VHH binders against Coiled-coil-helix-coiled-coil-helix domain-containing protein 7 (CHCHD7). Designs and how they scored, part 1

All scores and structures are predictions.

Target 1, 85 residues: Coiled-coil-helix-coiled-coil-helix domain-containing protein 7 (CHCHD7), of Homo sapiens (Human) (q9buk0)
Amino acid sequence: MPSVTQRLRDPDINPCLSESDASTRCLDENNYDRERCSTYFLRYKNCRRFWNSIVMQRRKNGVKPFMPTAAERDEILRAVGNMPY
Below, numbering starts at 1 at the first letter of every chain, in headers, positions and changes, except where a header shows other numbers; antibody chains aren't numbered by Kabat.
ipSAE, averaged over its two directions, is called F for ESMFold2-Fast, E for ESMFold2 and O for OpenDDE. V2 adds 0.75 times the mean of E and O to 0.25 times the DockQ between the complexes of E and O.
Where letters were taken out, [cut] stands.
Atom coordinates printed by the task and the answers are left out, and those that the model quotes come from them; centres of patches stay.

## First folded at step 1 (VHH)

Design b01 (framework vhh_etentamig_d1)
Fold by ESMFold2-Fast, scan of step 1:
Parts: sequence; C-alpha cells; structure tokens
Structure b01 (fold): chain B 85 residues (1-85), chain A 124 residues (1-124)
Amino acid sequence: as target 1 above (85 residues)
Amino acid sequence: EVQLLESGGGLVQPGGSLRLSCAASGFTFSSYAMSWVRQAPGKGPEWVSGISGSGGSTYYADSVKGRFTISRDNSKNTLYLQMNSLRAEDTAVYYCAKGRYSWLKSGTYYFDYRGQGTLVTVSS
C-alpha cells in the first residue's frame, strides 16, 4: 500500500497534477504573488471542477472506480475532442 | 538521504499551547519551502501551514489562522509550529513536509517527502 505522501503524488488519484505543478512553479518564481499567477489558479480550479463532475456522474450511474484512472482520463479527453479546461 | 524528525507532541488541555519542532537533514534546507500537515483519526491529511525557504512568507489554513505560528531557523535546519488556543479538533498526528503546500482554498497537497509524525492530543 503506498504511503499517504506517495498517494498525494499519484496521477491515478490526482487528476490535476500538471495544473497544480504549474501554479506552484508560478508562485515560486514570483515570490508567492498570487495576482501574477491567477491564470494558473483558474486553470487548476477548472481542472478540478471538470473531473469532479465526472466523479459525480460515475457515482450517480454506479460506475467504479469513481475517479477515472490516468489511462481512462486520457480516453475521456480524446472522446471530448477538445481541452475542457 | 532526506530525513525529517518531528518532536514536541503530547497531551494538552483545551486552550493550552504546544510547540512542535522538525529537524531536517540531507538537503539544502533554506532552498525549500516547508509545511506542516496533520491527519486526524479517521480523516484524510490536511495542510496546516507553510513557510518559504527564506522564512519571509508564511501561510495558514483558515482553521488555524490567528492560533498557530510557523517559523524556521535555517542555521539549525529546524522548522517550528507554535500552537496556541488548542481545541479538541486539533487532535491529530502532525507531519513535517518538504516541498510546496496548498494555497488554494479547496486545493490538493503535493509533497515530495514527509516525516514520521508526532501525535498531538487535546483533551481534558
């Protein structure tokens, strides 16, 4: 079983790792000035909102796992045909 | 070899105070942001507080603002958490974490290393 720290960095559990990493890098490069990183925060929020909507839909329809794996998310994004966030 | 060793946990009464310490080794301490993360019984991990590598910027979860103070001593490679006005809901294992912290209200946590933890129990 992976540790809690390993699970926090697991892409199968965290669908928005790239967006989170980009916002963190922006903050680090701009001395934690949030205003200079607002677009990265928004993209991260939109990423979380999108995948949460998928989780909610799966819960409603009894589809498990509720959070799609990284591979399943790639398939969903290809099916959508554009970047939803 | 990265190593984080927490200490200072214990039993304290509601309204009391406690100071946690984290001794870091195996990396250039002053070059990395550090965080405190806690996990209450039966709950997932919660980011508590963060501090920049220089110590010039500090951040706190809404649940601890005004009660907890994060600080660091880069000459001693040590991170601190001063906890005042403790409440029963502060009962948790507290972990010292290397790396970035959540600054988004409902965001997630990403840390590349976490220590073994120290237990804080708040009860009468």
Scores: ipSAE 0.000, ipTM 0.095, lowest interface PAE 17.1, mean pLDDT 77

Design b02 (framework vhh_enristomig)
Fold by ESMFold2-Fast, scan of step 1:
Structure b02 (fold): chain B 85 residues (1-85), chain A 123 residues (1-123)
Amino acid sequence: as target 1 above (85 residues)
Amino acid sequence: EVQLLESGGGEVQPGGSLRLSCAASGFTFSSYAISWYRQAPGKQREWVSTIYSGGSTNYAESVKGRFTISRDNAKNTLYLQMSSLRAEDTAVYYCARHPKYLGSWYKTSFDYWGQGTLVTVKP
C-alpha cells in the first residue's frame, strides 16, 4: 500500500501538487522568506479547502473515489468555469 | 533520526572544480526536495540550488551554468558539481531538507540542515 509520502506525490490522490511545488519554488527563490510567498501559501490553502469540500460532498452522496482523480478534477474545474482558488 | 551529512569540501584554485555530497538517512529520501545553501564569512546564508522529488532543478543566478545539482535515490545522496569556481564561491555549503507539508511552513522553514562543508577558492 502507498505510504503517506507516496500518496502526497500521486496526482490522483493529491489535488494540489502544482500549488505545493509553486510554493516551494517561491521559498527557494526568496531565501525562505515566507512573507514574500504568502500569496502562494494562500492559493495552496484554498486549493486544499476546495477539494476537501468536494470530498465531503462525495462522502455524503456515496460517490467513490472520494477524492476525484486528476481527470475528474479537470472535468469539475471546466464545469465550475472559474478557478475556485 | 533524520540526518544530513555534507562532504567533499576543500581548497581549490580559481577556475577549478569540486564535487560536494550530502548523505541522507532516517527518511524516505526520494520523496523530498533537497537544497544546497551557502554562507560566506560575515554574510547571510544564501540559496544555491534545489532539486525536487520529481527531478526538476532550480539554480541561483550567481551559479547558473557553473553548478549542477543531482541526486542518487538508491544511495540516498545529493550532489553539487561545481565548475569554473570563483573567489566569491568561498563559503560553507549546507544541504537542507524541505518541509513536506505547507502547513508546517507557517511555523518553520526547514525541518533539517546538515553541519556544512567548507569550500575555499584561492590561488
Scores: ipSAE 0.000, ipTM 0.143, lowest interface PAE 14.0, mean pLDDT 78

Design b03 (framework vhh_3k1k_2)
Fold by ESMFold2-Fast, scan of step 1:
Structure b03 (fold): chain B 85 residues (1-85), chain A 123 residues (1-123)
Amino acid sequence: as target 1 above (85 residues)
Amino acid sequence: QVQLVESGGALVQPGGSLRLSCAASGFTFSRYAMRWYRQAPGKEREWVAGISSSGSYTSYEDSVKGRFTISRDDARNTVYLQMNSLKPEDTAVYYCAAKSYWGLTRPSEYDYWGQGTQVTVSS
């Protein structure tokens, strides 16, 4: 079974790794001043909301896995054309 | 040789309907997401609609949602855009695009574009 830490870094489980990493990078570059990184926090939050909405739709329709794999998410994002968050 | 060829553009009256087609060749069509973009004179090219490689997911720009429907026929290597309740502001050259990402954690983008088809909505 993957540990909590391993699951957090697994792209098939966590769809918002890039957004999380960008938030952390912003904090590091701005001496951990959260006010200067509010845009990155919002992007991460919107990323989570978007993929949670997909999970809810798939769950309602009985489509597994509920969280799309990294490959399936790539397919969905290609259909969108731009990042939806 | 990759090729995307749009067709179906025409002059239509407001409230009319039109179906655009985009025929693809030179790549494995079934593995690519397909999209429609449009460009009006003096404006930037804007995204209109997208469909996943499987066809299971579609997405639309807010101004066309409920009026336009994107679909695909992998046996014919063709993507379609059904346009209903057309408005003068829909007047543009419509472009088909094929897009593939090579991984989500380190995304790389490869785009193929067609030459476009003119849609004019006027009385």
Scores: ipSAE 0.000, ipTM 0.189, lowest interface PAE 11.8, mean pLDDT 78

Design e01 (framework vhh_etentamig_d1)
Fold by ESMFold2-Fast, scan of step 1:
Structure e01 (fold): chain B 85 residues (1-85), chain A 128 residues (1-128)
Amino acid sequence: as target 1 above (85 residues)
Amino acid sequence: EVQLLESGGGLVQPGGSLRLSCAASGFTFSSYAMSWVRQAPGKGPEWVSGISGSGGSTYYADSVKGRFTISRDNSKNTLYLQMNSLRAEDTAVYYCARGSTPEELFEWLTSGEYFDYRGQGTLVTVSS
């Protein structure tokens, strides 16, 4: 079974790796001053909320996998036509 | 393949000490901030401590300040947590995390979708 960190870094499990990396980079560059990175935290939360809504809809409709793979997410974003977060 | 392997947990009496280790592989360790996160039985995850990639900056949750010390050895790709003056409320499974913010870890860990907390990390039990 994958470790905690392996799960956090798996693009088929974590749909928000780019947002996560940007938040971490902001903290590292700003000496862990969280207030200066609040916009990045909000972006990450919005990313997670969007994909969680997709997961919930898939669960309701019996579509597996519940979390779309990285390739499926690219298709969904193209269908949406704009960045939802 | 990114791997983090936690060790050093165990049963200890109140007031005792433990040192946790996290052996990292599959990435350039010194380029990433690292964190320790814990989850007590029946409770949500709590960010415990963070350290910058260089080790030059360290940060602690108020609940552990003055008792816990985070450190890293970039030559050995290893993260440490020295835990002193342990209390019953420190009882938890302790997880090592790469490049995650406290906000990300809290949302990620509270999501039942991706996380199976059973048998992961290293268990610390503080019991009289």
Scores: ipSAE 0.013, ipTM 0.261, lowest interface PAE 8.0, mean pLDDT 76

Design e02 (framework vhh_etentamig_d1; at its last look DockQ between E and O 0.50; V2 from the best seeds 0.00; counts 0 for: pae E 6.1 > 2)
Fold by OpenDDE, look of step 2:
Structure e02 (fold): chain B 85 residues (1-85), chain A 128 residues (1-128)
Amino acid sequence: as target 1 above (85 residues)
Amino acid sequence: EVQLLESGGGLVQPGGSLRLSCAASGFTFDDYAMSWVRQAPGKGPEWVSGISGSGGSTYYADSVKGRFTISRDNSKNTLYLQMNSLRAEDTAVYYCAKGDSEEAWDLYLQSLGSFDYRGQGTLVTVSS
């Protein structure tokens, strides 16, 4: 199994831990056959894309923290009608 | 077209140092986090290090932390990996990989062995 620094799984900077964990779980259950987990990977990718767009907007506007807090993320998701991905 | 070209690999003795470079083209370099991954013979790919688009944040695998330093020069579209205190277990083909966003945290999926864009790699051999 791949090794990754715990920093990449910091919920303060990674809003897509659920999606990444689902992807990892899928890989584990399917003997790491990526083709079997394409849906999960896509969801993870879409999650990252969404939150990256938010971070970019906040950076542009000088809003800190650039990555919204967990509470702020919940508010954002609620405002858009839950997860858009 | 995204292109990544690694260089700087070679044979080095344990305890030695190497500096790898990755020349990037075909995309806005500073908009994307970049990573180094490596693959040893007979093993799967291992994520080594990542750096945010701006270069303000760096991340390292535990196996290389304190020994390797990732950096980038966005004016040159180049990614670097300074490798010090090299060990035999560092022997591998080293690849640079493009992230999907500015933040290195999105490189997690790549650490699982899937890379949308990576170079041809450069071989690093650490041996007495």
Scores: ipSAE 0.074, ipTM 0.521, lowest interface PAE 2.6, mean pLDDT 86
Fold by ESMFold2, look of step 2:
Structure e02 (fold): chain B 85 residues (1-85), chain A 128 residues (1-128)
Amino acid sequence: as target 1 above (85 residues)
Amino acid sequence: EVQLLESGGGLVQPGGSLRLSCAASGFTFDDYAMSWVRQAPGKGPEWVSGISGSGGSTYYADSVKGRFTISRDNSKNTLYLQMNSLRAEDTAVYYCAKGDSEEAWDLYLQSLGSFDYRGQGTLVTVSS
């Protein structure tokens, strides 16, 4: 695979950076066999689902930025108590 | 129901230009980020570019940066990809894809998995 884009590596923008990196690393190590990496894709999808729901709540309530910053996300995860993805 | 229709593909010489369009219907276009994904024969899908729902943020794969420009016209429910300085390796079927939120931050990995909604694609052939 040629170079993987790195434009969305800002942790304040991408809440699922760790899960994305794990998924792409698995694909790179397994010749892009998606079936062998399904657990990583599932974690990434669950991460996206969780944070998209938070973005929707913040848009409804007028809280900006709609995607919480890295610091705000740490506070949200602490309030939840267990990792949701 | 969601419908996406790509057009504008064709045969072009290296160094040439094409402009792809994607007509969208069945959803509130402005609320969703959109992307272009391409697939060359015998290869997996490759994310090309993404744009936020408002059009305020754009993103490009390194392989096309500086040559391709993504844009959207939310009054016409249409996504565009202007492709300049085309090369043989740009030969592929190009698909537009609807994201699941206004933000474009999560579109890269979707090109490596599956999309819920994409069109049938438009073929771009760059013959050297």
Scores: ipSAE 0.053, ipTM 0.363, lowest interface PAE 6.1, mean pLDDT 79
Fold by ESMFold2-Fast, scan of step 1:
Structure e02 (fold): chain B 85 residues (1-85), chain A 128 residues (1-128)
Amino acid sequence: as target 1 above (85 residues)
Amino acid sequence: EVQLLESGGGLVQPGGSLRLSCAASGFTFDDYAMSWVRQAPGKGPEWVSGISGSGGSTYYADSVKGRFTISRDNSKNTLYLQMNSLRAEDTAVYYCAKGDSEEAWDLYLQSLGSFDYRGQGTLVTVSS
């Protein structure tokens, strides 16, 4: 059974790995001073909110998987044409 | 206005038990995953446990597995943490934290200080 940390590193489960990694890197580089990493946290939150909106629509429409896979997310972002967060 | 009010902390001896509560208001409680996060003196925040909005999925940090139980009562808008077999290293301020969705996939970053909302905390001191 995968640990929580292991699951959160799975790109098919966590849609915001790059944003998460940038946030943790910022914290490490600033001795865990969260105020200096607020812009990275905001980007991660925006990433989460975008993909959560997709999950909510998929749940209502019965489209599975509810969280798009990494490949499906690439297709969605390609269709959008720019970064939505 | 989102509000999270923690209670139930206190002084307890090693091997003892405490039950923490978090009263939530200002949002549809069962639409959001919830977490417990703790911060020991001189340390950064550590994610302790998380639960999905429905309560169907629970997750625990390795340091608390088998000792702590997270639960929620969606009819009362309340989150709980049952803490058993308490150790000196469990001494910390415990915070209730709200996620951005029903899913628990953001719990790890919440442990690093990225919360949608966090309460004021309740102090747990484990000492003889």
Scores: ipSAE 0.029, ipTM 0.342, lowest interface PAE 5.3, mean pLDDT 80
ESMFold2 (binder alone), look of step 2: mean pLDDT 80; pTM 0.827

Design e03 (framework vhh_etentamig_d1)
Fold by ESMFold2-Fast, scan of step 1:
Order: sequence, then structure tokens, then C-alpha cells
Structure e03 (fold): chain B 85 residues (1-85), chain A 125 residues (1-125)
Amino acid sequence: as target 1 above (85 residues)
Amino acid sequence: EVQLLESGGGLVQPGGSLRLSCAASGFTFSDYYMSWVRQAPGKGPEWVSGISSSGSTIYYADSVKGRFTISRDNSKNTLYLQMNSLRAEDTAVYYCARSPSEWFEQLYGDYFDYRGQGTLVTVSS
């Protein structure tokens, strides 16, 4: 089973890096059978939707950077108090 | 059905060039972030390059930056990889891969829901 070993990684750019990695591992382990990885795809999709909602809110309020940095995201998740995705 | 068909691989000498093509069908090509991924003999796959749906955002692995150029022609549903200054370590099967744009947007893509059968590139003296 193939595994993707090299990619550009910046937590400040990609808010869903761990979810993306989990989806890639699932695909590699299942010969790219998407249906066997549906739960991982859903987690990644929910992760993107959540952070996109934060980006939209920041745009409306003029807060930059629009995508929070990794440190800012840690603070937001602590404030939320549960896993939103 | 989604189809990705690579072509353009072959045997080249170190320092040579090749252009790979990927013909896409069965989906709206212009909606998807596309990538090239390679797998060298006895090694795992390595992401090489990616390009956004519009072609405006492009990323390269450090190992190929300055030597390879990714491009796309949405009117022809075709993805390209121009490979220059080839090295022995570039020897691999090269795969065209599709990533859902809705999940990757403009960020680096490192997974794909479809890939082609690949085209072999051998760089040998």
C-alpha cells in the first residue's frame, strides 16, 4: 500500500493538517478506495468548515490574519471547550 | 467514471528533460486541485507538485523546485509536468492525482481521491 511521504507542511497555513494526514493514511492503506475512508473525509470536511466559519467571521470584523495562526487556533479551541469537529 | 491517463514517460540521460501529460475525464476538471505524485522503486510515494483549480496557486516539493514546472489547460482537461535538469534520483513512476478543491482550497494538497495508473520515468547514464 502506497504512502505519501513528502509534502509542504506549515501549521499556520493548513488548519487541518492532522485530519488531512489521517485521510491520506487511510487512502494509502485502502488502495484509494474512497468509500472505506468516508469517516476520515468527513472529519477533514468538518475541520475545514469550522475554520472557514472563523475566517468568514474575521473578514466581517476586519481581524487579520483571516486564517488564525496555529497558536491562535489552540486558544480558540480551548475557549470552545469541546471538539467542534 | 473518473479517469486520469498519464503519458510522456521514458528513458532520459541525466540533465535531460521530459514533459508529462495527464488527460482527465469523467468530472469537471476546472473544479479540482491537481497534483503529481511519484514513487521510486522500493520507496513510498512522494508528493511532487500541486496546482489550484484556476491554475493561479502552485506549490512544489523542495526536491524539484526550480527544475519542474506544473501547469494545466482547463479547456483541454489536461495537467502537465515539465521536468528539466533530470537526476538519477528522479527515477520513478509518476502519477496524476485529483484532490477535492472544497477541502484543500489553496492549501498544500497531500491526499487524492483518484490517481492514474502512472507513467515510468527512468533517468540513467
Scores: ipSAE 0.013, ipTM 0.222, lowest interface PAE 7.9, mean pLDDT 79

Design e04 (framework vhh_etentamig_d1)
Fold by ESMFold2-Fast, scan of step 1:
Structure e04 (fold): chain B 85 residues (1-85), chain A 127 residues (1-127)
Amino acid sequence: as target 1 above (85 residues)
Amino acid sequence: EVQLLESGGGLVQPGGSLRLSCAASGFTFSSYWMSWVRQAPGKGPEWVSGISGSGDSTYYADSVKGRFTISRDNSKNTLYLQMNSLRAEDTAVYYCAKEGTDYESFLEYIGSEFDYRGQGTLVTVSS
């Protein structure tokens, strides 16, 4: 049976692995003091919001896969030309 | 235990209206995008509409745009779909679905992945 953790470490499923890892590392380094990690939490939240908006837009337009693959996301970010989160 | 329970379906004439509700429990409702998905007998699921956790952003499939309105009441943990100008092609079982989270927790994100939809509510548009 594939584990929950293994599936959510898949870059084609989870678009915000780097942001998630950064926020978790911050918590570990600061004894789980959330206030010290607010910038990392915000970036992770913004990352999730951005890619979920792309998913919704793709659903609206019938474009599959709904969550862009890791390679497709790299193309999208290059086309945007700035970091949206 | 995550639970989604749809209601409000029924038989309605073409041009009529229905309001669907989805009662959510077992998770922080306001933290998650929610969607309505429908499935006609013998067909695959079709995404209908989506709404952000805060309710500030909404999206609609082209087939329902201008006729359906998605909304939510986070104080009641309830998702709604107001359906106007119903057509025969809208006949389907309607499901609410939990999507990705608006919050930063890895554990909250893990929780968002497992529940595709509730039990569904049947909408039949027929004369």
Scores: ipSAE 0.010, ipTM 0.231, lowest interface PAE 9.7, mean pLDDT 77

Design e05 (framework vhh_etentamig_d1)
Fold by ESMFold2-Fast, scan of step 1:
Structure e05 (fold): chain B 85 residues (1-85), chain A 123 residues (1-123)
Amino acid sequence: as target 1 above (85 residues)
Amino acid sequence: EVQLLESGGGLVQPGGSLRLSCAASGFTFSSYAMSWVRQAPGKGPEWVSGISYSGGSTYYADSVKGRFTISRDNSKNTLYLQMNSLRAEDTAVYYCARDYSGSEYWDEAFDYRGQGTLVTVSS
């Protein structure tokens, strides 16, 4: 199996990789001044909330994989018609 | 004021062991997942290990599995990394980091890190 680090950096496993990276970049560029990066923290939290709701629904309905693949997530976002986070 | 203070780094020979500590203050330590992140000379940051807020779940990068053990003592507000069978490629500054998301499964995000402690593995 892929390592935890490889899985967390895999877009098929980690739906919020872009938001996580943006948050980390903001912190590095602002000497870890959390207040200057609050928007990125909020976007990351909203991203996680959205995809966790999808995972919970899939788990309840027996749809695998529970975390959608990158391709499946593109389909879901297209169907939603707006950016949910 | 959130503070994370690492200690325990030093020079060790290949095959040696070190125990790193991170003293946390300024927040409710037991409410947050924590991680160790390292940065080797000339390289970007690499996530090393993570632990849930209760200590009930731990996760490791493939490069350290079976050699490193993450643990925490919530009564002392302290995070630990026991490093065994050290290799030259483990040479890095080690940072402890707070996970503001509480995630321990498919993602990670950090909002605070300490000043770091240097680990040098050489003969």
Scores: ipSAE 0.013, ipTM 0.191, lowest interface PAE 8.6, mean pLDDT 80

Design e07 (framework vhh_etentamig_d1)
Fold by ESMFold2-Fast, scan of step 1:
Structure e07 (fold): chain B 85 residues (1-85), chain A 123 residues (1-123)
Amino acid sequence: as target 1 above (85 residues)
Amino acid sequence: EVQLLESGGGLVQPGGSLRLSCAASGFTFSSYEMSWVRQAPGKGPEWVSGISGSGYSTYYADSVKGRFTISRDNSKNTLYLQMNSLRAEDTAVYYCARGEDYYFGSDWEMDVRGQGTLVTVSS
């Protein structure tokens, strides 16, 4: 099984890869001053919360895979019509 | 109702070992990913290790790889952390945490955490 870092780099496992990368880039650019990157942390957190809610609903309903595939996530976001995070 | 109770901390010399336990109650333990998070004196929390609900997948921070082993016994609702080759830098309060979502390791967001158990590594 992949480490946490490898999971975070796998698009089929991590739906929030771009948000994670943006927050890390912000930290690097601001000498790791977390307060200056709060918007990026919030966006990443909201991304995780959104997809976790989908995973929990799928788990409850017995729908596999519990984490939607990249293609399924694209369809879900299209149905939402805007970025939920 | 939902509770996590850590135990097993103590004073140990560098190179020593400790085994931490976390007793979980009030929820379906096997359905949740669990983690250990530590906080050293004067520092922010650091995620240490995580384990999937079934125990099939385990994950470790680079600082503890090869020294710490996470495990769980779903029949006893208990999470464990076996800590070997302890260093002064491992001195911290260790918290058992239930995953708030499916992903580990990117922040210290915790759905539920316990009261912690102190590990002091000193000569």
Scores: ipSAE 0.006, ipTM 0.141, lowest interface PAE 9.5, mean pLDDT 78

Design e08 (framework vhh_etentamig_d1)
Fold by ESMFold2-Fast, scan of step 1:
Structure e08 (fold): chain B 85 residues (1-85), chain A 123 residues (1-123)
Amino acid sequence: as target 1 above (85 residues)
Amino acid sequence: EVQLLESGGGLVQPGGSLRLSCAASGFTFSSYGMSWVRQAPGKGPEWVSGISGSGGSTYYADSVKGRFTISRDNSKNTLYLQMNSLRAEDTAVYYCARDLYDSSGYWEPFDYRGQGTLVTVSS
């Protein structure tokens, strides 16, 4: 089984890694002033909500893995045609 | 205003122990997962450990599993990190962080981070 550290950085497991990294970078660059990073927090929240909705849909339809892999997410985003978050 | 205040850092010998504390104020403590993050000199931040809002679930980086224990006391609004069997590579500034969501199994943005407390493991 993958270690916790490997899981945290594995794009197949973490669907919002780039959004998480952008939020952390913003905080580090702005002395942890949350108000200056609110747009990054919102994007991260929207990212999580979107992929959670896909997980719920897959659970209903018996499609595994429930959280899409990074490759599968790329296919889904191409099918959507727009950035959904 | 949200405030996180770390304490308990210091100089310790290899193989020794330290307990870090983080006093939280300005929010409903039990509603948020909490994490410990460290940054060693010249390195990027490393997530160390996380705990759910209820304290029912804990998570650890492989580098600290079996040596560190995260806990919380929601009646005191306090987060703890018990560090045992300390190694030179554990030398870092340790930060208490409030998770954006009530889930600490992933590296998630911290909407608040404390000032940090320095841990130096050296002979």
Scores: ipSAE 0.011, ipTM 0.212, lowest interface PAE 9.0, mean pLDDT 79

Design e09 (framework vhh_etentamig_d1)
Fold by ESMFold2-Fast, scan of step 1:
Structure e09 (fold): chain B 85 residues (1-85), chain A 123 residues (1-123)
Amino acid sequence: as target 1 above (85 residues)
Amino acid sequence: EVQLLESGGGLVQPGGSLRLSCAASGFTFSDYYMSWVRQAPGKGPEWVSGISGSGGDTYYADSVKGRFTISRDNSKNTLYLQMNSLRAEDTAVYYCAKGPYEWLGDSYEFDYRGQGTLVTVSS
């Protein structure tokens, strides 16, 4: 099935847009050979896992929006100091 | 194992309404972001609407904003799509899809295990 691209392109909703784009680009450049793109899939998976942990923490604490906005995510990454994925 | 069973489609006049249901089983329904995706004859899939696992966040494609409402009943493991002010361009097979997480769905991990339900808007 093709990707649900419209929703995946909204940076306030998808915190992993650049990682998703890198995965798709790798697939396009390697004739959809998933083995050649395993590092990009792992990066995208780790990105989603990290932000999901933030969403779950916010939900537990009643902080809305549950998915931080792009600006709020910049502040969180700044606080972390280096890329967590 | 994982099952998604769509229902509620049919033939309706322009301006009419329909309510779609998706009965989910085989996983902890409340832990997953759920989406409605449609595919018109001869075209690729289009994401329509999504809802977080708790139901606290809902999202819509621009083409359906103000006309469609997504909801879920986690006690019944059921996803709904209320469709109002239907147009000919809404004619499609509608699928419910499971995301890998509470929030955003992921195209590589969508599970379209249901048969889909056909919605035809025609006079």
Scores: ipSAE 0.012, ipTM 0.181, lowest interface PAE 8.8, mean pLDDT 77

Design e11 (framework vhh_etentamig_d1)
Fold by ESMFold2-Fast, scan of step 1:
Structure e11 (fold): chain B 85 residues (1-85), chain A 122 residues (1-122)
Amino acid sequence: as target 1 above (85 residues)
Amino acid sequence: EVQLLESGGGLVQPGGSLRLSCAASGFTFEDYAMSWVRQAPGKGPEWVSGISWDSGTIYYADSVKGRFTISRDNSKNTLYLQMNSLRAEDTAVYYCAKDFSYGEYLDAFDIRGQGTLVTVSS
């Protein structure tokens, strides 16, 4: 089993890697002043909220994996037709 | 809308134990992963532990692994953190958080509760 850190970096497990990386870069650039990075945190939160809604729907319907893989997420976003976050 | 109420903190000696609780309301608790996050005086928030909706997946920060146990009771909408072998460096305000990503990066500004203070000193 991968360590927690390895799982956090796996795009099939973490649907919001780009948003997460952007918020981390903001923290690094601003001496960890979270208020200066609130916009990046909001983007990350919205990304997580969207994909968690998909996870909830999949759990209710018995569809696995519950978190869509990176390839499955690409198909879902294509079907949606715009960025939902 | 989302309400999280932490309790169970207090003053304890090194090596002691405490059990924290988080009462959740305003969302379907059994559908979401939950996490514990702490913030020590003068420091940024640190993710402590996360648990999936069904308790099937549990993760711990390396600093607490083997000492802390996260659990949940979906029938009571309650999250727990059993803290054993407490150390001075565990002194912090502990917050529970609705987790949108199974224990991945948490925005401390999403914490809805006031937290519960844990002080470990002799």
Scores: ipSAE 0.012, ipTM 0.204, lowest interface PAE 8.6, mean pLDDT 77

Design e12 (framework vhh_etentamig_d1)
Fold by ESMFold2-Fast, scan of step 1:
Structure e12 (fold): chain B 85 residues (1-85), chain A 125 residues (1-125)
Amino acid sequence: as target 1 above (85 residues)
Amino acid sequence: EVQLLESGGGLVQPGGSLRLSCAASGFTFSSYAMSWVRQAPGKGPEWVSGISGSGGSTYYADSVKGRFTISRDNSKNTLYLQMNSLRAEDTAVYYCARDEYYDFWSGYSEGFDYRGQGTLVTVSS
C-alpha cells in the first residue's frame, strides 16, 4: 500500500491537495512569511474542516469509504452549489 | 456486491513474463485506488503495487520495481499487472485488492476492504 505521505500527495485521496499546494507556493513566494499567506492557510483549514465533518458523519453512520471517493466528492460539492472553502 | 476476479496466472520459467488481470464489478471502479498483493507459500501477505483511481499515480514495492508495471482500464473496469523478468521468489498467489483509507489526516491507513480469490503464479524451471 502507498505510504501516508504518498496518499496525502494523491489527488484521488486528498480532497485538499490544491489548497495545500497553493499554501506552499505562497510560502515559497514570500520567503516563508506566514502572515503574508494567511488567506491560503485559512482556505486549507476550511477545506480540512469541511471534509473532516463529512468523514465524521460517515464514520458515525458506518458508510464506507469514510473519506468520499473523488466522484462522491464531486456530487457533494454539486449539492452544496458552490465551493464551501 | 463487490467482486474482484483475477486471471492470468500460470507456470513460467525464470526470466519469463506474465500479465495478470482483475475484473472488478459492484462499485465505481475509477473512484478507488487498487493494489496487487501476493502471498508466497508459508509466508504472510506482501503488498506488490498500487495505482490511483485515475491511473495517474503508481507505486511499487522495492522487490518488483523496474520489473512489474501496474495499469488499469477504467472503461473496462479492469486492473492489470505486467510481470517481466520473473524470478523464483515471485512464486505466490496474487490478489487484486481494493484500497481503503481511514482517518487520513491522522495518518492512519487500514489497507484493503476487499480482495479477490487470487491467481497462482509459479516461477520454476
Scores: ipSAE 0.016, ipTM 0.225, lowest interface PAE 7.1, mean pLDDT 81

